# Designs tried in a protein design chat: VHH binders against o75319. Part 74

Target 1, 181 residues: o75319
Amino acid sequence: GNHIPERWKDYLPVGQRMPGTRFIAFKVPLQKSFEKKLAPEECFSPLDLFNKIREQNEELGLIIDLTYTQRYYKPEDLPETVPYLKIFTVGHQVPDDETIFKFKHAVNGFLKENKDNDKLIGVHCTHGLNRTGYLICRYLIDVEGVRPDDAIELFNRCRGHCLERQNYIEDLQNGPIRKNW
Key: E = the ipSAE of ESMFold2; O = the ipSAE of OpenDDE; V2 = 0.75 times the mean of E and O plus 0.25 times the DockQ between their complexes.

## First folded at step 7 (VHH)

Design kb11 (framework vhh_etentamig_d1; at its last fold request DockQ between E and O 0.85; V2 from the best seeds 0.00; counts 0 for: pae E 2.2 > 2)
Fold by OpenDDE, fold request of step 9:
Structure kb11 (fold): chain B 181 residues (1-181), chain A 118 residues (1-118)
Amino acid sequence: as target 1 above (181 residues)
Amino acid sequence: EVQLLESGGGLVQPGGSLRLSCAASGFTFDDYAMSWVRQAPGKGPEWVSLISGSGDSTYYADSVKGRFTISRDNSKNTLYLQMNSLRAEDTAVYYCARYDDSYGFDYRGQGTLVTVSS
C-alpha cells in the first residue's frame, strides 16, 4: 500500500551537490497517494524534488533509483526530459559486484554524454543515506581515487546525515577495490 | 492483516526436485519484494532468495545459485521456489518472508519442511 516508509520523516529531503562531483543525494520522493498520511510540511513529491533542486540553482540530468520497491513513485511522475534508471539494490548488505558495476557504468555513461553541461546525477534509496552513500563513495574511491575517509566525510556533510551502517563503512574503509570493468 | 502461508514441502531424495509455494494476503502483493528464508536444525536462519515486486530482479544465496529459481505470480498473490538438484544440506524449514525496503524482512509464514534424504 501507501504506508510511509519507516524513519523516512527523520531525514532531510535533499542534500547538497557534492563539490568536485556531479552527485546529489536525496530521500525517496513519494507519489500523491502518500500525501494524505503526511503533514503539509512533511510532503516530498517528485515535483517537490525538482523545485528543491532548482532552489539550489542546479538541474538534474539523471535519477538513479536504488530502492528494491516500485511503490514509492512511478517514472511517469518525473519530467520526460530527465532519464530514470532503476538499479534494484537490497538494503542492509553490502551491494554485490554486479550492482556496483551497474552503478559505475551508469555514472560513467552519463558523464561521457553530458560533458557539455553541468547537470547532476540524483541518487536515492529509501532514505537517501546508506545504500546511496555507499555506492557514491564506492565510485569516488574506486574510480576517482578518493581516500575512503574523505569520500565518506564529503558525502555525510553534503547529505546532512551520516552513514549509519557499519558494514558499509567498514567495506568502504578496508574492503577491496571493486573492478571497474 | 498480513498473512503468508507456505506449502509444497516434503521428503525427497538427493538430486530430486521440489516446488514450494507461498500464498500471500492482507497487503498489495506486487508492492513488495518477497523472499525465501530457511532454517536447518541447530543452525540459524539463512537467506535463500529474493525477488522484486515486479519480478524484474532476483537474488540468490551462493549455496543455491544455479539450482533454485524464485518466481512470483502477482495475479495470484503467490510466491514460488523451484528447487532442483537438491542436496542433504538443503534440509530445512523454508519460510516465505515479505521484504520492506525501509525496514527489511517484516513478516514471515509458519514455514514448510523440506527433507532431503536417501
Scores: ipSAE 0.849, ipTM 0.915, lowest interface PAE 0.5, mean pLDDT 96
Fold by ESMFold2, fold request of step 9:
Parts: sequence; structure tokens; C-alpha cells
Structure kb11 (fold): chain B 181 residues (1-181), chain A 118 residues (1-118)
Amino acid sequence: as target 1 above (181 residues)
Amino acid sequence: EVQLLESGGGLVQPGGSLRLSCAASGFTFDDYAMSWVRQAPGKGPEWVSLISGSGDSTYYADSVKGRFTISRDNSKNTLYLQMNSLRAEDTAVYYCARYDDSYGFDYRGQGTLVTVSS
């Protein structure tokens, strides 16, 4: 069935724009079929996502979906004017180099194509926290040269939740810089 | 209810090949990533391979990479594992498992025994 993802209710739906970047993180929005299992105040649909972004006076120009499933919502549930990209990212382990490269490539492409606007890259996994935070921080560290602890602090503050998985934190702080090539 | 039924195990010599199958029912098969997990005698479970619902993404443990191939046929609700160049250390019960993006493995079959012995 359409079980609500584990601990999904425990997380704020949408974070804040990360200053100095084009990123905003959020948890996975859930299509209408999940709403029968949710109290009204717990609902967070694709429509709710865009309403909350608009309430922040922001606009999404790309959504990067890091979940390892397609059951949460369909790309057709998003406005057709917003590009959608799926990067299947296995949970519970540090994302592999192929996944990291795909993420970097997608972000760099977006920044080039959107240099004349202020649209944001929305990034989510299931909770918008561990896989999402890891890949955003990895990008900031490897491509932008941000110090690991500064990247992590910025993400945690803007997401409204701290990164939880210790193996991700350890890799960001002490692991190798991944090649951008 | 979710049901996963493995088949295709058996006795094989080192260097040989086997193909495992897993018949799935009770859920929308192509909505879920699927996995093979094995458990050798006296050892803990080992994640062997993973394939996304669409089949577009795969993962392999280092111990099997290049020798094993995971695949699926969504029209038949069936998961496969092609095992080539088998070694004694591949001896294990192989379980078909469903992968939940939020929890990890949530359902597992009864397993099929693979014995690699000369």
C-alpha cells in the first residue's frame, strides 16, 4: 500500500532559501491518495509545496527528486513549467560518485541556463534531510569551496532540522573531495 | 498481502552459473525497488543487489560486482538474479526483498539455497 513514509510527519515541509545559493530543500510532497491517512494539518501535496514557495516570495526553476521510488507523486502533478529531474539515490549509505556527479551536473546546468533570473533549485529526498543535505553540502564543498562545517551549518539552519546520519556527516567532514570531472 | 517466492537455487560447481527468480504479488510491483539479500551459514545478512522500480538504476555489493546481474520484468511481476563465475563464498540462502525508500527492507521471501561446492 500507500503507507506514509517512515517519520515523514516529524519534519517541516519546506525549508528556507539557503542564502548565497540557489537551493531550497523540502520533504517529499505526497499525492492526494496519501491524504486519507493524514490529518488536514499534516497534508503536504505538490500543490502545497508551490503555495509555500510562493508564500516565501520565491519561485522554483527545477525540482531534483532524490527518492529511490516513484510512488510518492507523479511528475505530472507538478506545473509543466517547472523541470523535474529524478536522481535515484540509495538511502542509508553515502551516495556513490556517479550519483554525486549527476547532482553536480544538474546544478551546474541549471545555474548556466538560469543566470538571468532568481529561480531556485528545489531538492528533496523522503525527508528532505539526509540525502538532500548530503548532496547539497557535497556540491557546496566540492564545487563552491565551502568549508564542510559551514556547509552543514547553513543547510541545517535553512532546512530547520539537523543532518542525522553520522556516516554522511563523517564523509562530508573528513572524506575525500569528489572530483568534478 | 505481500508475497515473494524465490526459486532457482541449487548445487553448482565453482565457476558455474545460476539464475534466481522471485515471483511477487500483493503490491504494485513497479512502484518498488527490489533487492537480493543473502545469508551464508553462520553469518549475518548481506545486501547483494538493488534495482529501482523502473529498472533504470542498479546497485551491487563489491563482492558480486561484475559477476551478478539483477533485472526485473514488470509485466510478469518477477525479479531475477543472474549469477556467473560462482565461488564457494557465494554459498548462502538468497532472499528476494522489497525495498522501501524510507525504512529499507520491509518484506522478504522464504529464500532459495545456493550451494557452490566442488
Scores: ipSAE 0.447, ipTM 0.758, lowest interface PAE 2.2, mean pLDDT 92
ESMFold2, look of step 7: ipSAE 0.437; ipTM 0.740
ESMFold2 (binder alone), look of step 7: mean pLDDT 88; pTM 0.877
OpenDDE, look of step 7: ipSAE 0.750; ipTM 0.876
ESMFold2, look of step 8: ipSAE 0.382; ipTM 0.706
ESMFold2 (binder alone), look of step 8: mean pLDDT 88; pTM 0.876
OpenDDE, look of step 8: ipSAE 0.745; ipTM 0.874
ESMFold2, fold request of step 9: ipSAE 0.372, 0.440; ipTM 0.721, 0.748
ESMFold2 (binder alone), fold request of step 9: mean pLDDT 88, 88, 88; pTM 0.883, 0.882, 0.882
OpenDDE, fold request of step 9: ipSAE 0.846, 0.845; ipTM 0.914, 0.914

Design kb12 (framework vhh_etentamig_d1; at its last look DockQ between E and O 0.33; V2 from the best seeds 0.00; counts 0 for: pae E 4.9 > 2)
Fold by OpenDDE, look of step 7:
Structure kb12 (fold): chain B 181 residues (1-181), chain A 118 residues (1-118)
Amino acid sequence: as target 1 above (181 residues)
Amino acid sequence: EVQLLESGGGLVQPGGSLRLSCAASGFTFDDYAMSWVRQAPGKGPEWVSVISGSGDSTYYADSVKGRFTISRDNSKNTLYLQMNSLRAEDTAVYYCARYDDSWGFDYRGQGTLVTVSS
């Protein structure tokens, strides 16, 4: 079915670029079939995503989709010029080492291949907050050496919403660094 | 109407194996990730395993990794859980649940009891 995700309407559709990084977080865009269940001003489609990014004078170079479903939109709903990467990530659980590695590898690969531009890495889960925030912060902490509280604060400020899950926050603040191989 | 019906539970000795099945109806089965959750006596529910709609991606709780295998047959609208090397701590009611990415699970069956005891 095409039921609207729980609390999806409560979150800003798109955050701001995180200063000093190539990351931008957003909630999941919904394909056209969801529009009949939304007011016009609530709609946020893949096309709307790109329009909002453009309004910020930015450009997406990669989309990382962390949802564990495929019902929200199809990769073919995106421009062919923007790579799409699916990393199935179960909600509410702290991502495992394999998931974290996949995310880090994707980010590092993108940065290596996109040194000549300023295109952004768009990351989303359902709400673009908890799973999204965790993995972005995990990257900043493990790879960039950012202090955990600074990473969390930066993400929260730029997303316009704060990480909500205590297990995620606790792991970021006090958990072990994950291997970067 | 969404319906999920579990089967395959029972009594088994430690080290034994069981295979659970879940028959799904009332929705497009392959559009949804599916999951097994369990609740042991005196404990809260916990996720056991999740599988994507296509079956290409799977997730396991640390407590069951290497012992349990989730699978699905979309042509039969059926979810499976192969449980090997069963332990006493695996004793629980096992529920088949339709995965909801925003919340967790939006539908689940009545469950099937798995008892691991010597």
Scores: ipSAE 0.768, ipTM 0.884, lowest interface PAE 0.6, mean pLDDT 95
Fold by ESMFold2, look of step 7:
Structure kb12 (fold): chain B 181 residues (1-181), chain A 118 residues (1-118)
Amino acid sequence: as target 1 above (181 residues)
Amino acid sequence: EVQLLESGGGLVQPGGSLRLSCAASGFTFDDYAMSWVRQAPGKGPEWVSVISGSGDSTYYADSVKGRFTISRDNSKNTLYLQMNSLRAEDTAVYYCARYDDSWGFDYRGQGTLVTVSS
């Protein structure tokens, strides 16, 4: 089925660029087949995503999709000029070290290949909040040396919603620094 | 009321095979991704595998990839885990869980014990 993800309507579609970083977070865009269940003002398609990014005077250079399925949209719905990477991230536990490493590797690869532009890494899970916020903050803490509370505050403010899962918040605040290699 | 009932656990020698089943009721089974989670004695829970509602997408933890196969039969509301080439470290209680894309697992069963020992 094409049922709308639980509480998806409750979240802002796209956040704002996180200052000093290359990240922007958003909720999963939904392909046209979902729009029969949505009011026009509730729609958020892949096209809507790119329009909203352009309205912020920004450009996406990579999309990292943390969801487990292709039912929400297909990569073919995205411009071929924007690389797409899926990193399945389990949504109930703090991501394991292998998942964190895959995310760090993807971000570092992007930064290397895009050192001469200002394109953004778009990251989403279903709601663009808990899994997305955890991995972005984990990167900022472990790789960029940002203090945990500063990373969390920056994410929350720019996403427009606060991280909700306490085990993620506690691991970011009090957990070990993860290896980057 | 959501109900998940695992079965098929038991004592198996290393290198052996076992198939776990999970009977689901109280919800529209094919609308939900389903998962297997295991917990070894004295350790925290470990994600094993997840399968989409339609069965089209599957994902596995590295520790089981190539040895375990998750599947489902939506006509019987049943989730399966085929476990091949079993090792002592696979010893655990295996839980069937309804995957909630928003919040992880929202329901799990009571588990079935798998013991791999010579």
Scores: ipSAE 0.119, ipTM 0.483, lowest interface PAE 4.9, mean pLDDT 88
ESMFold2 (binder alone), look of step 7: mean pLDDT 82; pTM 0.827

Design kb13 (framework vhh_etentamig_d1; at its last look DockQ between E and O 0.50; V2 from the best seeds 0.00; counts 0 for: pae E 5.6 > 2)
Fold by OpenDDE, look of step 7:
Structure kb13 (fold): chain B 181 residues (1-181), chain A 118 residues (1-118)
Amino acid sequence: as target 1 above (181 residues)
Amino acid sequence: EVQLLESGGGLVQPGGSLRLSCAASGFTFDDYAMSWVRQAPGKGPEWVSVISGSGDSTYYAESVKGRFTISRDNSKNTLYLQMNSLRAEDTAVYYCARYDDSYGFDYRGQGTLVTVSS
């Protein structure tokens, strides 16, 4: 089916680049079949994503899709020049060590291969907020040594919405550091 | 109309095994991730396991990792949960639920009771 995700309309489609990082968060773009259920100004397609990124004078170099569904859009809807990585991540629960490692590994790999440019890592879940925010903050905390509160504040400010799930926030603030290998 | 019907529950001794099944109808089965959720007496519901539409990705709660295996047969519109090394704390009503990425689950069955007791 192609029902609109719950509360999807409530969130800004695209955040801002996080200063000092290559991250940008956004809500999930929806393929064309969803458009009939949306007002024109509510539509946010894969094409719209790239247009909005360009409006910010940025360029996507990688898309990490954290949703646990494949109904929103297809990788074929994206330009071939932008790698697409799926990391199936169940919502509402703190991601497990394996998921965290996969995310870190993908980010580190991208940074290693893209030292010569300033392309961004686009990360999204359904709303581009909770799972997305957790994993980005987890990376900043575990890999970059950023204070948890600073990481959370930075993400919230740049996304234009605050992390909502207390279990995610609590784990970031008080949980253990996850292994980077 | 979306329908989910669980089966396979029953009484089993600690260390025993059960295999749950869920028959799905009323939607394109392989388009959706599926899950098992359980609710023990006096406790809230908890996710047990999730499987992607294609079956290539699986998720397990920490409490069941290494003991439970989720699988699906898309040709039969059926979801499975193989439960091994069962413990008393696994006693619960087990629900088959269609996964929704925005808020959890949008449909679930009536459930099947699993009782682990000596």
Scores: ipSAE 0.774, ipTM 0.887, lowest interface PAE 0.6, mean pLDDT 95
Fold by ESMFold2, look of step 7:
Structure kb13 (fold): chain B 181 residues (1-181), chain A 118 residues (1-118)
Amino acid sequence: as target 1 above (181 residues)
Amino acid sequence: EVQLLESGGGLVQPGGSLRLSCAASGFTFDDYAMSWVRQAPGKGPEWVSVISGSGDSTYYAESVKGRFTISRDNSKNTLYLQMNSLRAEDTAVYYCARYDDSYGFDYRGQGTLVTVSS
């Protein structure tokens, strides 16, 4: 069974590009097999993702998938070949330093290889909010030197939903700067 | 209804090995990441390891990395934890748990006791 993730329907499918960054956040797209369980206005497929990005006059250059498996969609189901990276990230716990390092390494590698274009890094977990917001903000704070409250405000505004997990928020606001970039 | 049944605990010497199993029923097993959580006497619960639904991604707490291996057999609806190089501080009740993005872990079993001592 392909059951709809809990509360998935409550979130906007795709956020807006975060100004001054290469990030855009979204909830997990669901392959066509899920659509029998959704009203037409609730659907958000991999094709819908790319259509919405193009409607914003943007282009994805990398998708970072923070979920555990491909039951929601497979990279091969996308209408276009797009670079795809999976970083399994356990929810409800502040990601460990190794997970944070993998995310930073992926972002830095993307920026190096894409310095001559304006393509975006799409980041999602199941809802595109807590794990996604934490890792984006951690990158902005540790690597770009953004103040914690400014990073959180920017993410919340551009995602269209506020970070919900207090332990993530407290770690971003009051935790140590991670030198692992 | 969802049920998780752990087994394989026991008394082992430091440096020894032990393999835990968890039989799952009442849900589509391969749709869910699964986890091991442990609780030492008088301590709060500690996350140990998690494995994706397909089994192709695994993560470990730093305290067990390199010594423990999580695995699953989706054809048997069974989760495993191979525990090597055991230490006294690994003594705990080990719980099989089902991952949930919203609430962390939404179901856990009754646990199986692992005691590491001479």
Scores: ipSAE 0.091, ipTM 0.454, lowest interface PAE 5.6, mean pLDDT 87
ESMFold2 (binder alone), look of step 7: mean pLDDT 83; pTM 0.830

Design kb14 (framework vhh_etentamig_d1; at its last look DockQ between E and O 0.79; V2 from the best seeds 0.00; counts 0 for: pae E 2.5 > 2)
Fold by ESMFold2, look of step 7:
Structure kb14 (fold): chain B 181 residues (1-181), chain A 118 residues (1-118)
Amino acid sequence: as target 1 above (181 residues)
Amino acid sequence: EVQLLESGGGLVQPGGSLRLSCAASGFTFDDYAMSWVRQAPGKGPEWVSVISGYGDSTYYADSVKGRFTISRDNSKNTLYLQMNSLRAEDTAVYYCARYDDSYGFDYRGQGTLVTVSS
């Protein structure tokens, strides 16, 4: 079964580039087998993702996939040879320190290797919101020194949807700052 | 229709071992992460472990880490839980559950009872 994720239709497919950062967030693209269950205007495929990024005059240099499943699409279905990284992140709970470290390491590696271009890191979970927003904000707070409320506001505005899970918000606002390596 | 059929529960003494199995049908098994969830008498459900579709990622609750091992055999559409060094606190009905990012899980079996007592 290729059932559509709960509430997936309710979210904008792709956000806007977060100013002052290299991040853009989006919901999970769905491979063709899901389209039987979608109206044409509801479709958001891997090809649609890349078209929408180009419509913003941007280019992806890395996709970080935070989903804990392989059912949505395969990396081989991406229309371009863009680096792809899967970081298995269990939903509904604050990501553990190992997951946070993997994310920070991937972002820092990207920034080092892409100093001479303006390509973006695309980050998604299922909805491109809770796990995605948490890890992007955690990076901005811990690595870039952004104040928690400023990171959350920036993410919410650029994603076009607010972070929903209170345990994530609480951890970002009042939880410990994690070591970066 | 999705079916999940647990087996392998029973009565064991503290320190003993059991291996639980879950036969899956009605869906493409390796597309989905799979979980074990347990429910002790009079308690709410407790997540135990999860394994990714191809087995390349696992997570465990702290209460079972180092004692329990989740695994899967995708050629047999079967999920396993090897339980070692069992304790009285592990007494529960154990459910095989199909992980879903949206719902936490979207289907579970009828469960298999594990009783750990002297």
Scores: ipSAE 0.432, ipTM 0.739, lowest interface PAE 2.5, mean pLDDT 90
Fold by OpenDDE, look of step 7:
Structure kb14 (fold): chain B 181 residues (1-181), chain A 118 residues (1-118)
Amino acid sequence: as target 1 above (181 residues)
Amino acid sequence: EVQLLESGGGLVQPGGSLRLSCAASGFTFDDYAMSWVRQAPGKGPEWVSVISGYGDSTYYADSVKGRFTISRDNSKNTLYLQMNSLRAEDTAVYYCARYDDSYGFDYRGQGTLVTVSS
């Protein structure tokens, strides 16, 4: 099916690069089949994603897809030059240690391989907010040593929307540090 | 019309096993992740397990990890839940639910009762 995700239209398509990091968050781009249910100005395709990133004078070096579905778009819809990583992440629940580890490992791997450029790590879930924000903040807190409130504030500001789920916020602020490796 | 029909529930002793099935119709089955949700008496609903459309990814609640196994047969439009080492606290109505990435699930069946008791 090609029903539009609930509240998908309510969120900005693409955030801004998080200063001091290589992260940029965005809502899920939707493949062409969804366009029939959208006004032209509401459309946000994989191609539109790359155009918007370019408008910010940035370049994507990796896309991490956190959705637990594959109906939104296909990896084939992306340029071959940009790696695509799927990390199936169930919504509404705090990601488990395995998911967190996979995310950290992917980010660190990218940074290791891309020391010679300034390409970004694009991260998205459905809305590019809660799961996306949690995992980015979790990384900044656990790996970079950033204060939880600072990480959350930075993400919210750059995404243009605030984390909504209290369980995610609570875990970031008061939860245990997760293993890096 | 989307339809989900659970079966396989019943009474079982602690330590026993049970296998639930869910017959799905009215949509392209393999386009959607599927899930099991349960609701125990006096408690709210909780997610038990989720499986991706092609079955290449699975998720389990901590309370059932190592004991339950979710699987699917896309050729039969059927979802399964193998429950081993059942405990009294697993007593609940178990619902088959079509996963929705925005709000959890958009459709669920009428449920099947699982009672674990001595």
Scores: ipSAE 0.733, ipTM 0.871, lowest interface PAE 0.7, mean pLDDT 95
ESMFold2 (binder alone), look of step 7: mean pLDDT 82; pTM 0.830

Design kb2 (framework vhh_etentamig_d1; at its last look DockQ between E and O 0.79; V2 from the best seeds 0.00; counts 0 for: pae E 4.4 > 2)
Fold by OpenDDE, look of step 7:
Structure kb2 (fold): chain B 181 residues (1-181), chain A 120 residues (1-120)
Amino acid sequence: as target 1 above (181 residues)
Amino acid sequence: EVQLLESGGGLVQPGGSLRLSCAASGFTFDDYAMSWVRQAPGKGPEWVSVISGSGDSTYYADSVKGRFTISRDNSKNTLYLQMNSLRAEDTAVYYCARYDDYDFSGSDYRGQGTLVTVSS
């Protein structure tokens, strides 16, 4: 189906690279079938994603898709040169340890294999904000040792929108560290 | 028009089993994740389980993990919930809901529900 996600149009399509990291967050790109329900300036396709990334003089090396649906776009809509990873993540709930671990493992694997370049890890959920922000911040906190408030502030500033879900913020600020292996 | 119709509810004893079904129509079924939500008497709705469009991924609330199994047959546009080891606290109206990715409560579309009563 081509039902536009609620509030999808309210968010910037692509954030900025997070300084000191390889992360960039964006909202979900929508395949061509969605375009008939959007004004031209509202359209944001997989192709548009890559164009916007290039406009920032960056290059995607990995896309991590956290949505729990497959209707937004297909992996074949992406260039063959960019790996696509699906991590099904339900909305509005703090991700479980397994989900967190999968994310960390994917990030670490990418960094290990891409030490010779500066390609980015693109992360998105529906809006590229809450689930995306939580997992990126969780990684920075647990793996990189960043102070929780600093991680959250950095993500919010670079995404251009602030994390909205209090349970995510609370878990990041006061929740336990999750294992990294 | 999106339609969801639950069936399979009934009265069972503690420790018993029940299988719910949901017939879906009015949309491309396999494009959407589906969920079960339940509401017990005097309580708010509770998220129970979610399954991806392809069926490759499932998620369960802690209260039902290990006892309930969500599945789907996309060729039949049907969602299922196998409930084993039923408990009194599982008594509720069970709703089939289209999961709109970001809302765990299944606020997009839901059926009229089917009553499950677990009592000795």
Scores: ipSAE 0.483, ipTM 0.782, lowest interface PAE 1.1, mean pLDDT 93
Fold by ESMFold2, look of step 7:
Structure kb2 (fold): chain B 181 residues (1-181), chain A 120 residues (1-120)
Amino acid sequence: as target 1 above (181 residues)
Amino acid sequence: EVQLLESGGGLVQPGGSLRLSCAASGFTFDDYAMSWVRQAPGKGPEWVSVISGSGDSTYYADSVKGRFTISRDNSKNTLYLQMNSLRAEDTAVYYCARYDDYDFSGSDYRGQGTLVTVSS
């Protein structure tokens, strides 16, 4: 279906690479069928995603899609073959340990297979902010040992928007360290 | 026009079971994740469960995990909620909703609801 996600227009399409990491975050790209509901300057398609990444002198090596729906775009809408992984992530609750583990496993696998290049892991949910920011920060905290406030600040700055959901922020700052495997 | 029509509610004793159904029309059903939301008398809405468009992934609120099972039949455009081991605190109006990935409560479209009452 063609319904534009609530508040989707309020967010920058693509953030910037998070320094010292392989992550870049963005909002969900919308396939061509959505463009009838958008002004030209509001469009953000799978092709637009890749163009914006190239404009930053970066290259995607993996896309992790955190949405619970298939209506936004299909992997075949991507302009080139890039590994694509869907991790269904509920948006109103702190992700459970299984979801966190799947994300960590995917990131660690990517880093191992891509140690000889500088390709990025693109991560998105619907808005590229709360679920995306939570899982990226959880990875940085649990796997890389980054302090919670430092991880959150880095994500917010590079995404161009601050994490909004307080239950996510509270869990990152004060919640338990999760197991990595 | 998006339409969601819940059915299957009723009066049941504690420990009993009910299966709720939701008939969907007006959109491509299997493109959307679907959810159940409930609202007990005098309380705000509470997320219950969500299922992906394909049906391959499900998620449950802690209060119902292990007792409720969400499912869908995309060939019939129908969403289900199997409720087992019902308790008095499960008494609520249950709404079928099209899941908005970001805001579960107050989903973009929901039905009129079906009442489930659990009492002796």
Scores: ipSAE 0.209, ipTM 0.571, lowest interface PAE 4.4, mean pLDDT 88
ESMFold2 (binder alone), look of step 7: mean pLDDT 81; pTM 0.819

